VH-VL binders against Uncharacterized protein B0228.1. Designs and how they scored, part 14

Target 1, 207 residues: Uncharacterized protein B0228.1, of Caenorhabditis elegans (q09220)
Amino acid sequence: AVVTPSIENHKMENASVTISKVPISHRPRGFTAGSDSKKLAVQRFKLLISDFLSDAQLSKSIDVAAVGMHKGKSMDDILDDVYTRLRRTLSTKQISELAKAQKGLVEDLDEKSAKLVKARVKRMIVYSFDPAAEQIHKYATRPSMAFALIAETINERFVGSVKDLIRDVLTPKEYDIFRKHYHPHIFKLDNIGNNTEAVRTTTHETF
Short names: E, the ipSAE of ESMFold2; O, the ipSAE of OpenDDE; V2, 0.75 times the mean of E and O plus 0.25 times the DockQ between their complexes.

## First folded at step 3 (VH-VL)

Design xe1 (from x01 with heavy chain D56N D58E, light chain S30D; framework fv_bexmarilimab)
Fold by ESMFold2-Fast, scan of step 3:
Structure xe1 (fold): chain C 207 residues (1-207), chain A 124 residues (1-124), chain B 108 residues (1-108)
Amino acid sequence: as target 1 above (207 residues)
Amino acid sequence: QVTLKESGPTLVKPTQTLTLTCSFSGFSLSTSGVGIGWIRQPPGKALEWLAHIYWNDEKRYNPALKSRLTISKDTSKNQVVLTMTNMDPVDTATYYCAHRPYDFWSGEYAFDIWGQGTLVTVSS
Amino acid sequence: EIVLTQSPGTLSLSPGERATLSCTASQSVDSSYLHWYQQKPGKAPKLLIYGASSLQSGVPSRFSGSGSGTDYTLTISSLQPEDFATYYCQQYGSSPLTFGQGTKLEIK
């Protein structure tokens, strides 16, 4: 289950530690709580896959994607579910435009360029939901990566709620590592400044 | 320090092929998230993006010029090469290479580091 | 392609004044992919603002950006002599990547 902690659940204080600034360019984009995350996702879908769809159709697409992600479906299956349901609510004119838009994008872009566009769409779907839970579960390959994502999310929303926020999405082994090594007030940057890979692999100081 | 510098001919005749090299230091094109693009600017006019190449050898081209453009990289030399065929006087411009990174979470960023530019004049 | 229209084309002001530069997109752009550059004569562009509102490291705090959707603004709160330059907005919310035509900031 994906859980978003409320303000009433925030029991811990971190006022005694100064948080080092991590450049916004190194943080996940489009992360907002609740309805704001959905609104941003609707806007991004409109830009990248279709601007002729209504806000209601885009909102429904996000809901379908959310259900699929929580059920553990693959991203390809989720996209198929979204398009299948869109077809059932589209006018004849919208169906024609959607087919032209998809075909035009593939025809205009080479296969590798199309892959980058699809990757951007997948990221927007991830940001439609609780990003800590979804990113850790789907994309974190090592504890340091998970810690970087959690540090960014918790510092933005719920600085004192570390254990509660991540408990449902980490394995017992991952949670034990997180408990021992997570220091949300200590950040490290890549030497080139804009390499988010370096930020995501470093969340604590070296002794 | 991180630097980029363009090199190539400053004078090109109509119908010839232009080859420009971007040499850089302070980072590697094998590093995940690194990308290098080419932008041109005719005298007194606006900037126009031409092509981009990423660390994983993915390539993007401006559709208006795609048939004339080829971008490639030599990671061992820290170089990115742009080739543009069938040059015309309207292609006279200052050509820049610039660093624009990519991140899985954030997508494409801005052009944060630029070369000094090289003026290419097409005339005869 | 997305066309970025910058206004005014030329803005004539004196040092100490506030400058407001506009960039309007022909269709909606995710603000994360809207950036501002400064270019001085004979030099390469310099990144000022990325993601519509984030100040690039080393850029003075008098520069700020705002906007969403189709309307974006660059503001310089109190002009310094070194700020007289041409300013460009750039998007990559949709392929191809495009730049505006530029706003030239001139000394009156």
Scores: ipSAE 0.000, ipTM 0.436, lowest interface PAE 17.4, mean pLDDT 65

Design xe2 (from x01 with heavy chain Y54F E108D, light chain S30E; framework fv_bexmarilimab)
Fold by ESMFold2-Fast, scan of step 3:
Structure xe2 (fold): chain C 207 residues (1-207), chain A 124 residues (1-124), chain B 108 residues (1-108)
Amino acid sequence: as target 1 above (207 residues)
Amino acid sequence: QVTLKESGPTLVKPTQTLTLTCSFSGFSLSTSGVGIGWIRQPPGKALEWLAHIFWDDDKRYNPALKSRLTISKDTSKNQVVLTMTNMDPVDTATYYCAHRPYDFWSGDYAFDIWGQGTLVTVSS
Amino acid sequence: EIVLTQSPGTLSLSPGERATLSCTASQSVESSYLHWYQQKPGKAPKLLIYGASSLQSGVPSRFSGSGSGTDYTLTISSLQPEDFATYYCQQYGSSPLTFGQGTKLEIK
């Protein structure tokens, strides 16, 4: 006999997915159902992600690369892993809104274009549920010292998400060894009142 | 247990409008990720997708037939209705409705549960 | 639109033999959106394999799928009498959703 999964089980599973640490009213709304609002949201976060990831030095300073290289994973694979874990904390409403956004963006595209758009959407989702992403959007047009401060905050929170992923992948003993030798990147501005530049430290002396 | 069943006229005259109803049980069309599609099969020929409707009232049509097709849902009755205008003998086919969920993370799923089909003959 | 071409159109075999059915797409299709259906005369299609290689619940293990890009294959390792049917591949990696023309598996 063939047993087909119940649609009721799918609904129950979706209903159980919530973001525990953030009240609903304070969560990023993701994408709205309206096409005009959806297009604007996609365009805004495309710029934010491009600006953030176009800083190759900043993106490399996130511990994602070090762990991914050790495991043989690309940054895209690691972001997929983070995205998969974040999915398990999303509300039913947020899942529905994201499904609408993805469907609308990819339905008329060839496979290669759809893959690129899906990758971009996954990055948007990760940053949409990072509270720091709201601040970077507010200050995106002010790329002076203010951006450096926002970048430091974003890097800290994104590293936090990656640390959780690393912790889940490694055994407790392996995690303790890794943690002992891992030094998170630190961005700081020196000499308050003078022309200052973000100072980056290495995450590990040898790779 | 998920079940779908097609209903409507079995005989249609050329130029008339065909209206088919898909009645289902075991799920709600208000549930996120639920979708219902219509597929037809002329005698001895391949399957041809016609239209699809999702839980959010998003509607998709086969571009080749879009001008003739309308799909709608009545969530309170657990029904999806397909209307096809200007019927022609070449539209003689068995018409199926089928459950096709959409999941953002996994992408589109297959048609996992099908109705029994209803044969519609178009003749004068 | 993506055109799916199935080959052969008809395959005549005896019970116990191995069947290999092909589905070729006119453009690359992400394997997770390529599915196989079985249809017996007078019956609705039945989902057999989803995402190119995943066996639908309750489908016998003699059925398997493989492939990526433009080339996909459905294999039945040892034909049973109930396996003689028409098989269709289907994609929705790109709009609009399309089906192949079918391969009829008939008893020799």
Scores: ipSAE 0.000, ipTM 0.451, lowest interface PAE 14.4, mean pLDDT 65

Design xe3 (from x01 with heavy chain V34M G35S, light chain S30D; framework fv_bexmarilimab)
Fold by ESMFold2-Fast, scan of step 3:
Structure xe3 (fold): chain C 207 residues (1-207), chain A 124 residues (1-124), chain B 108 residues (1-108)
Amino acid sequence: as target 1 above (207 residues)
Amino acid sequence: QVTLKESGPTLVKPTQTLTLTCSFSGFSLSTSGMSIGWIRQPPGKALEWLAHIYWDDDKRYNPALKSRLTISKDTSKNQVVLTMTNMDPVDTATYYCAHRPYDFWSGEYAFDIWGQGTLVTVSS
Amino acid sequence: EIVLTQSPGTLSLSPGERATLSCTASQSVDSSYLHWYQQKPGKAPKLLIYGASSLQSGVPSRFSGSGSGTDYTLTISSLQPEDFATYYCQQYGSSPLTFGQGTKLEIK
């Protein structure tokens, strides 16, 4: 077997190199069932990426995702597993919120809620299970910046998706500030910053 | 070392049910991180994944064939069984079982060891 | 489902030449879940490369893989007679697990 070096092995030694160029491992760093890391993840997901799910639903989603990651399942299979476990626990209020967010009808629960829940769970997986996450967030002053840095750092693992994750989390103003205030080599985003299409809900944390 | 071998009928009539057995050695399918998949290949054509079973009895099926497929394991016999209903001449193919380890820490998720394959012909 | 398109369908080369085989995905695939297999006539496939670029134990160093997103490449730096076979890429970045249609490497 070939062992991929953890990002933590290189971060402080190569400060001038783009963080997203540093190799990462598949190892979930600082994250186990019932740990303080799990409690921290639940709190951050609630604030940044999953404001409509309860703490219990987030905790359950994290557990299901962790098992799927450990099994080497595809991202789609992990998302399907999480959604299947969660859909039967959604409240009437959560169903109504999903319908409004998708600008659709409540009777389309499976179609519209599946899409929204899967999108949020995908961001949760990226945030929780990247081995760089624990180290990167300690240098960020706001949870939104921590999430953006984590997404950028794992770009080599989730090619093509990090741009969408950043745009979903940050407002255009926040993205402009993020781009300008971080080392130039951290930003591998073509023509992004000045022509953003990102929309962030008011429930997410601000700068 | 890990070895796998497919067994079952070589000739099946249309509408019948196919049952194939994968017999393996060198690992236990009760050990965390061990799994087996089934893949088929029609003569002269590409590989097509059918189904997968994990050590904890979690199962995955190709959505195109899901209604026709059942995968199960017998850990005590070191066997995985695939059943496919309503066989058609288009299902004529070599059927393989293959070992797919997981090593989350190293990122190894490929089919590393394959059985020799068994040709199943579907004709009247 | 993600469709993997391999090109060329057939590649005719002589021993000692360099072979470059391409695999293009209809949607972005995490490189950790992109693998390459070799299949000789009448034989089962053999794993060559896992995670787009990691060489499987026992596979000669003339084989290498690279790529990310939608574009992946398998390279054989100096073809040996035993390398003439059909090559398949496979993904499990998205369900269902899919294989490409294959590239047949044949003697010119």
Scores: ipSAE 0.006, ipTM 0.484, lowest interface PAE 12.4, mean pLDDT 68

Design xe4 (from x01 with heavy chain Y109F, light chain S32D G51D G93D L97Y; framework fv_bexmarilimab; at its last look DockQ between E and O 0.03; V2 from the best seeds 0.00; counts 0 for: pae E 14.4 > 2, placed apart)
Fold by ESMFold2-Fast, scan of step 3:
Structure xe4 (fold): chain C 207 residues (1-207), chain A 124 residues (1-124), chain B 108 residues (1-108)
Amino acid sequence: as target 1 above (207 residues)
Amino acid sequence: QVTLKESGPTLVKPTQTLTLTCSFSGFSLSTSGVGIGWIRQPPGKALEWLAHIYWDDDKRYNPALKSRLTISKDTSKNQVVLTMTNMDPVDTATYYCAHRPYDFWSGEFAFDIWGQGTLVTVSS
Amino acid sequence: EIVLTQSPGTLSLSPGERATLSCTASQSVSSDYLHWYQQKPGKAPKLLIYDASSLQSGVPSRFSGSGSGTDYTLTISSLQPEDFATYYCQQYDSSPYTFGQGTKLEIK
């Protein structure tokens, strides 16, 4: 009656996906510096998101132009909208909390961003039984996936209720994606809707 | 096997509070990415989303009904409870609970597995 | 709120024919944020299509979804007797998540 999912390491190792580390010397200047200034703290948060998106693209051969397209907007336009909303919504104390959460993150990008992105890609491969390059291209070309990858990459650096501060700024749809990956998300085979016997993703390999 | 089942009173008087329980098996609400929602359908009418709750206790409510709704979970019992205050005859409907995963692979925030539904009639 | 309007309200066809069901949104919805459900009398809804065009596991390949902006379509390429049911679209782009009023597919 029940068919147990069988995931084989050789299928994951045959995937055309690599996770590489980006030298700290290539990071935006001043990003790790703490600040109580609302404008500076939000600008550093914007740079953090942009930097992680770039790291993910380099590591997984993701088309950044395609990932950045959302309702005809580039990723920079989306980040500018989020930046503007943060500047209006958050108090000085909340911005200070956000700035503290970002402190030291650039120094950890090579290890933590690569580790989280790699873990996510491995979980995608486990569910799909397909080459990782094709799977990540499919998922990463969806604008919601850009927010999901960014959120997952930075979630270990947020503390307390920082996620609640972001929730007030995001649309319900954006928050659904951000929240899902703010808390480390493990795609479990025993979850309903994750039955690998019946679930199949279209990879567009032949078309 | 994965199952969800609604339980609660089938008859409620106007102004009373309705309490419905969703009992499920084959998965746990302690698992990341698992969520349970409530949807109702008045006889012969369209579906209406009411509320949902996730493994991390994140809750969302339909704004039109938010003042009347409370959703909670008991992970140890594999149950989600919906409470709706000040019932009116217009609230007569079949009430469903359904799984709503946070999984890009297998449902992408869709209600992918549903309970059988329970008809709640509000009448004096 | 985003209002979803389905057309036609009732569609009468014979087995073997192609069915095309429309869902129109009052505001632009990302094509990735719309689902289609099938409901038979006395039964719970069943998910058919998620994210506008992705076929749910276990759903026959004759079902397909497409759409852009405010206009979305569910297509059944060759109707089988078990396909005569009511179909609902649903958006999750903004709260509250809303359903269309339904299209009843009935045998001619």
Scores: ipSAE 0.000, ipTM 0.446, lowest interface PAE 15.3, mean pLDDT 64
Fold by ESMFold2, look of step 4:
Structure xe4 (fold): chain C 207 residues (1-207), chain A 124 residues (1-124), chain B 108 residues (1-108)
Amino acid sequence: as target 1 above (207 residues)
Amino acid sequence: QVTLKESGPTLVKPTQTLTLTCSFSGFSLSTSGVGIGWIRQPPGKALEWLAHIYWDDDKRYNPALKSRLTISKDTSKNQVVLTMTNMDPVDTATYYCAHRPYDFWSGEFAFDIWGQGTLVTVSS
Amino acid sequence: EIVLTQSPGTLSLSPGERATLSCTASQSVSSDYLHWYQQKPGKAPKLLIYDASSLQSGVPSRFSGSGSGTDYTLTISSLQPEDFATYYCQQYDSSPYTFGQGTKLEIK
């Protein structure tokens, strides 16, 4: 909002500006449609996600997301579709790791708080990708153009902004507990002592 | 279930214009990403791509045949029409229309479902 | 124009043997745009492999695809009688979208 010039707001505005650079009727400069765009998107997505998901699982997840964005589905529906598809392909080891993380989160918080923490994280991911989804729906004439637009949107600055938003939507206690059980095995999450974490600490006005 | 069927004349005289219709069901050509292509195969020879039309009316033609080809769609009739002018005996082939899906479960840029094909003979 | 050259032109094998079919592009093709089709006499082509290595629904697991850049391979691990057909590779990376000339897989 215009009324709330917090450091968190600046991070989101910067991410939004990056996404809005996609031309109205033209493919992003320097991108060629095809597997190279999807491979780049997979590589960039790994800046947020650990090696928890295989390249094949990530590639299929990006396919589901790109198709959903191209069709104009809401990001909530897109993430539900991706999750539903991924659950069918998870190995016994991956399922065990997710179960351990969930159990730990519930033990250190409680069932209600654990659900709220995960819901807030999901909502920040949705929020971060909404501008890209709008661009893809409006301008991508083919799914391969959607891959290129996704790859152009996801860069180190964008991923950093997503990580900052996840940290900022949680209290320091909630973030430490979430990170304890999900980092680094499932998500790559910054330590509370990083520069962006220091900005979020109690020394900054937070809404 | 996606189905396609080619229809049109099976015999055409040299210099005449061939008009083929692809009638389809199980999908809408108004769906983002979906397309229909035309491919031909002369007897005993390899497949040759002719043209493709997308849901947004984006059209692609084989450059070697572009001056002779026109592709169009009629979304209300669930049909795609291909015309090829100035037919020659060398154009004798089985003509296929094929679906290009948007579903990521199949190859996005592959022709996953083909019509049965229609043999068009150009008498010399 | 990207020319796809398939090798061999004809491959004669017995049921139970392993078949290896080659597709070589005149210039690099993104694997997301390299596909394989099977065609039996008098029938329309059938999609087998999309995106170089992904198996189409309903295709037996004895079929597999691999490759990148200019070199692609279709492998049939243990030939069945119904596998004797002509196989085409196809690229959708650059117009004109082209097919290889085919490899005819014949029973000895």
Scores: ipSAE 0.000, ipTM 0.430, lowest interface PAE 14.4, mean pLDDT 78
Fold by OpenDDE, look of step 4:
Structure xe4 (fold): chain C 207 residues (1-207), chain A 124 residues (1-124), chain B 108 residues (1-108)
Amino acid sequence: as target 1 above (207 residues)
Amino acid sequence: QVTLKESGPTLVKPTQTLTLTCSFSGFSLSTSGVGIGWIRQPPGKALEWLAHIYWDDDKRYNPALKSRLTISKDTSKNQVVLTMTNMDPVDTATYYCAHRPYDFWSGEFAFDIWGQGTLVTVSS
Amino acid sequence: EIVLTQSPGTLSLSPGERATLSCTASQSVSSDYLHWYQQKPGKAPKLLIYDASSLQSGVPSRFSGSGSGTDYTLTISSLQPEDFATYYCQQYDSSPYTFGQGTKLEIK
């Protein structure tokens, strides 16, 4: 009597992670000069995105985002506009790095799972910036004012929250694989405070 | 300007092997992120994706046709070749090659530029 | 495989009218991986919309795409004579990459 093991179809319950909207309590403080605000915004983006993008590329991306937010575009549309512009300006080296990361992700997760992971990451980014976009649309009378608001929005706490959301929306395995291929050369996913990589000083006690 | 052109036999006998060549200009398959795909369309029917080749010689095939398909590239000649074995009258279609640029989010963009297509008839 | 079903099969309209074309997926497809093509008789398909709603360069603004999950729509706000063609949706969400059966837009 060959007992055919009943493959229990574990229904992966789509745990609808109710992501609580982090209330951006920041009332726009005094708008610094538009140029300085933009520079600050560029620097703040570097908390999340590595130096594989140039300051010029980031600056242009922020322009697109600022205008989009001012006009009340969805963050999804804004991100699409940003990467559409970026893909036209990326160097061969930059494209190669992104392509390698993508291929690595696909190799480790398969094509479908890789796409799902990327989609989840994108959604978390969109989700995180939606409140800021709404505020900018509401309060920014000019696109230049959006720079200051963007710069104020993107702080260490905000970036930390985004990173945490990305981690939380992925399984540990998915996150490790995503991190393997995208951190740190594309995305900075580690929290600034947790760099306690224990320098295990192997004190070679030379006995 | 990016251009693609399909070439090969327009008549194939049943059980024979079809070999099609896509000649392209305006881009190089040495460029990171670039790919070329083959798509066919039977007369009056829908489009069917066949295969895709990337700049790094990574290849993808339609699972239903994988056993019959081979895709290769010659970067120096700006050509991509598709072979399909054991042709049948049901394989009568216009065959297209198309350019696929890299996309930031998906890793694969839509087919943005197509060749004019070549009609291949499978008949005894 | 993901099956894309387009509706209606044929749409008969006059120039100046609004056209709405539907594409329904058998399973959820990310908007980043849904595209629309136009094909005229005897010609190769032309990319119109990518990522469900992004307009391809050179395509008139009267074309727009929307949707999410399993349901996607192509809209032509005011039909021009040159818009009478067959339209296909296509997905890159999973292999094999599949196309819809097409909607033929013809002159009434």
Scores: ipSAE 0.026, ipTM 0.638, lowest interface PAE 4.6, mean pLDDT 86
ESMFold2 (binder alone), look of step 4: mean pLDDT 89; pTM 0.915

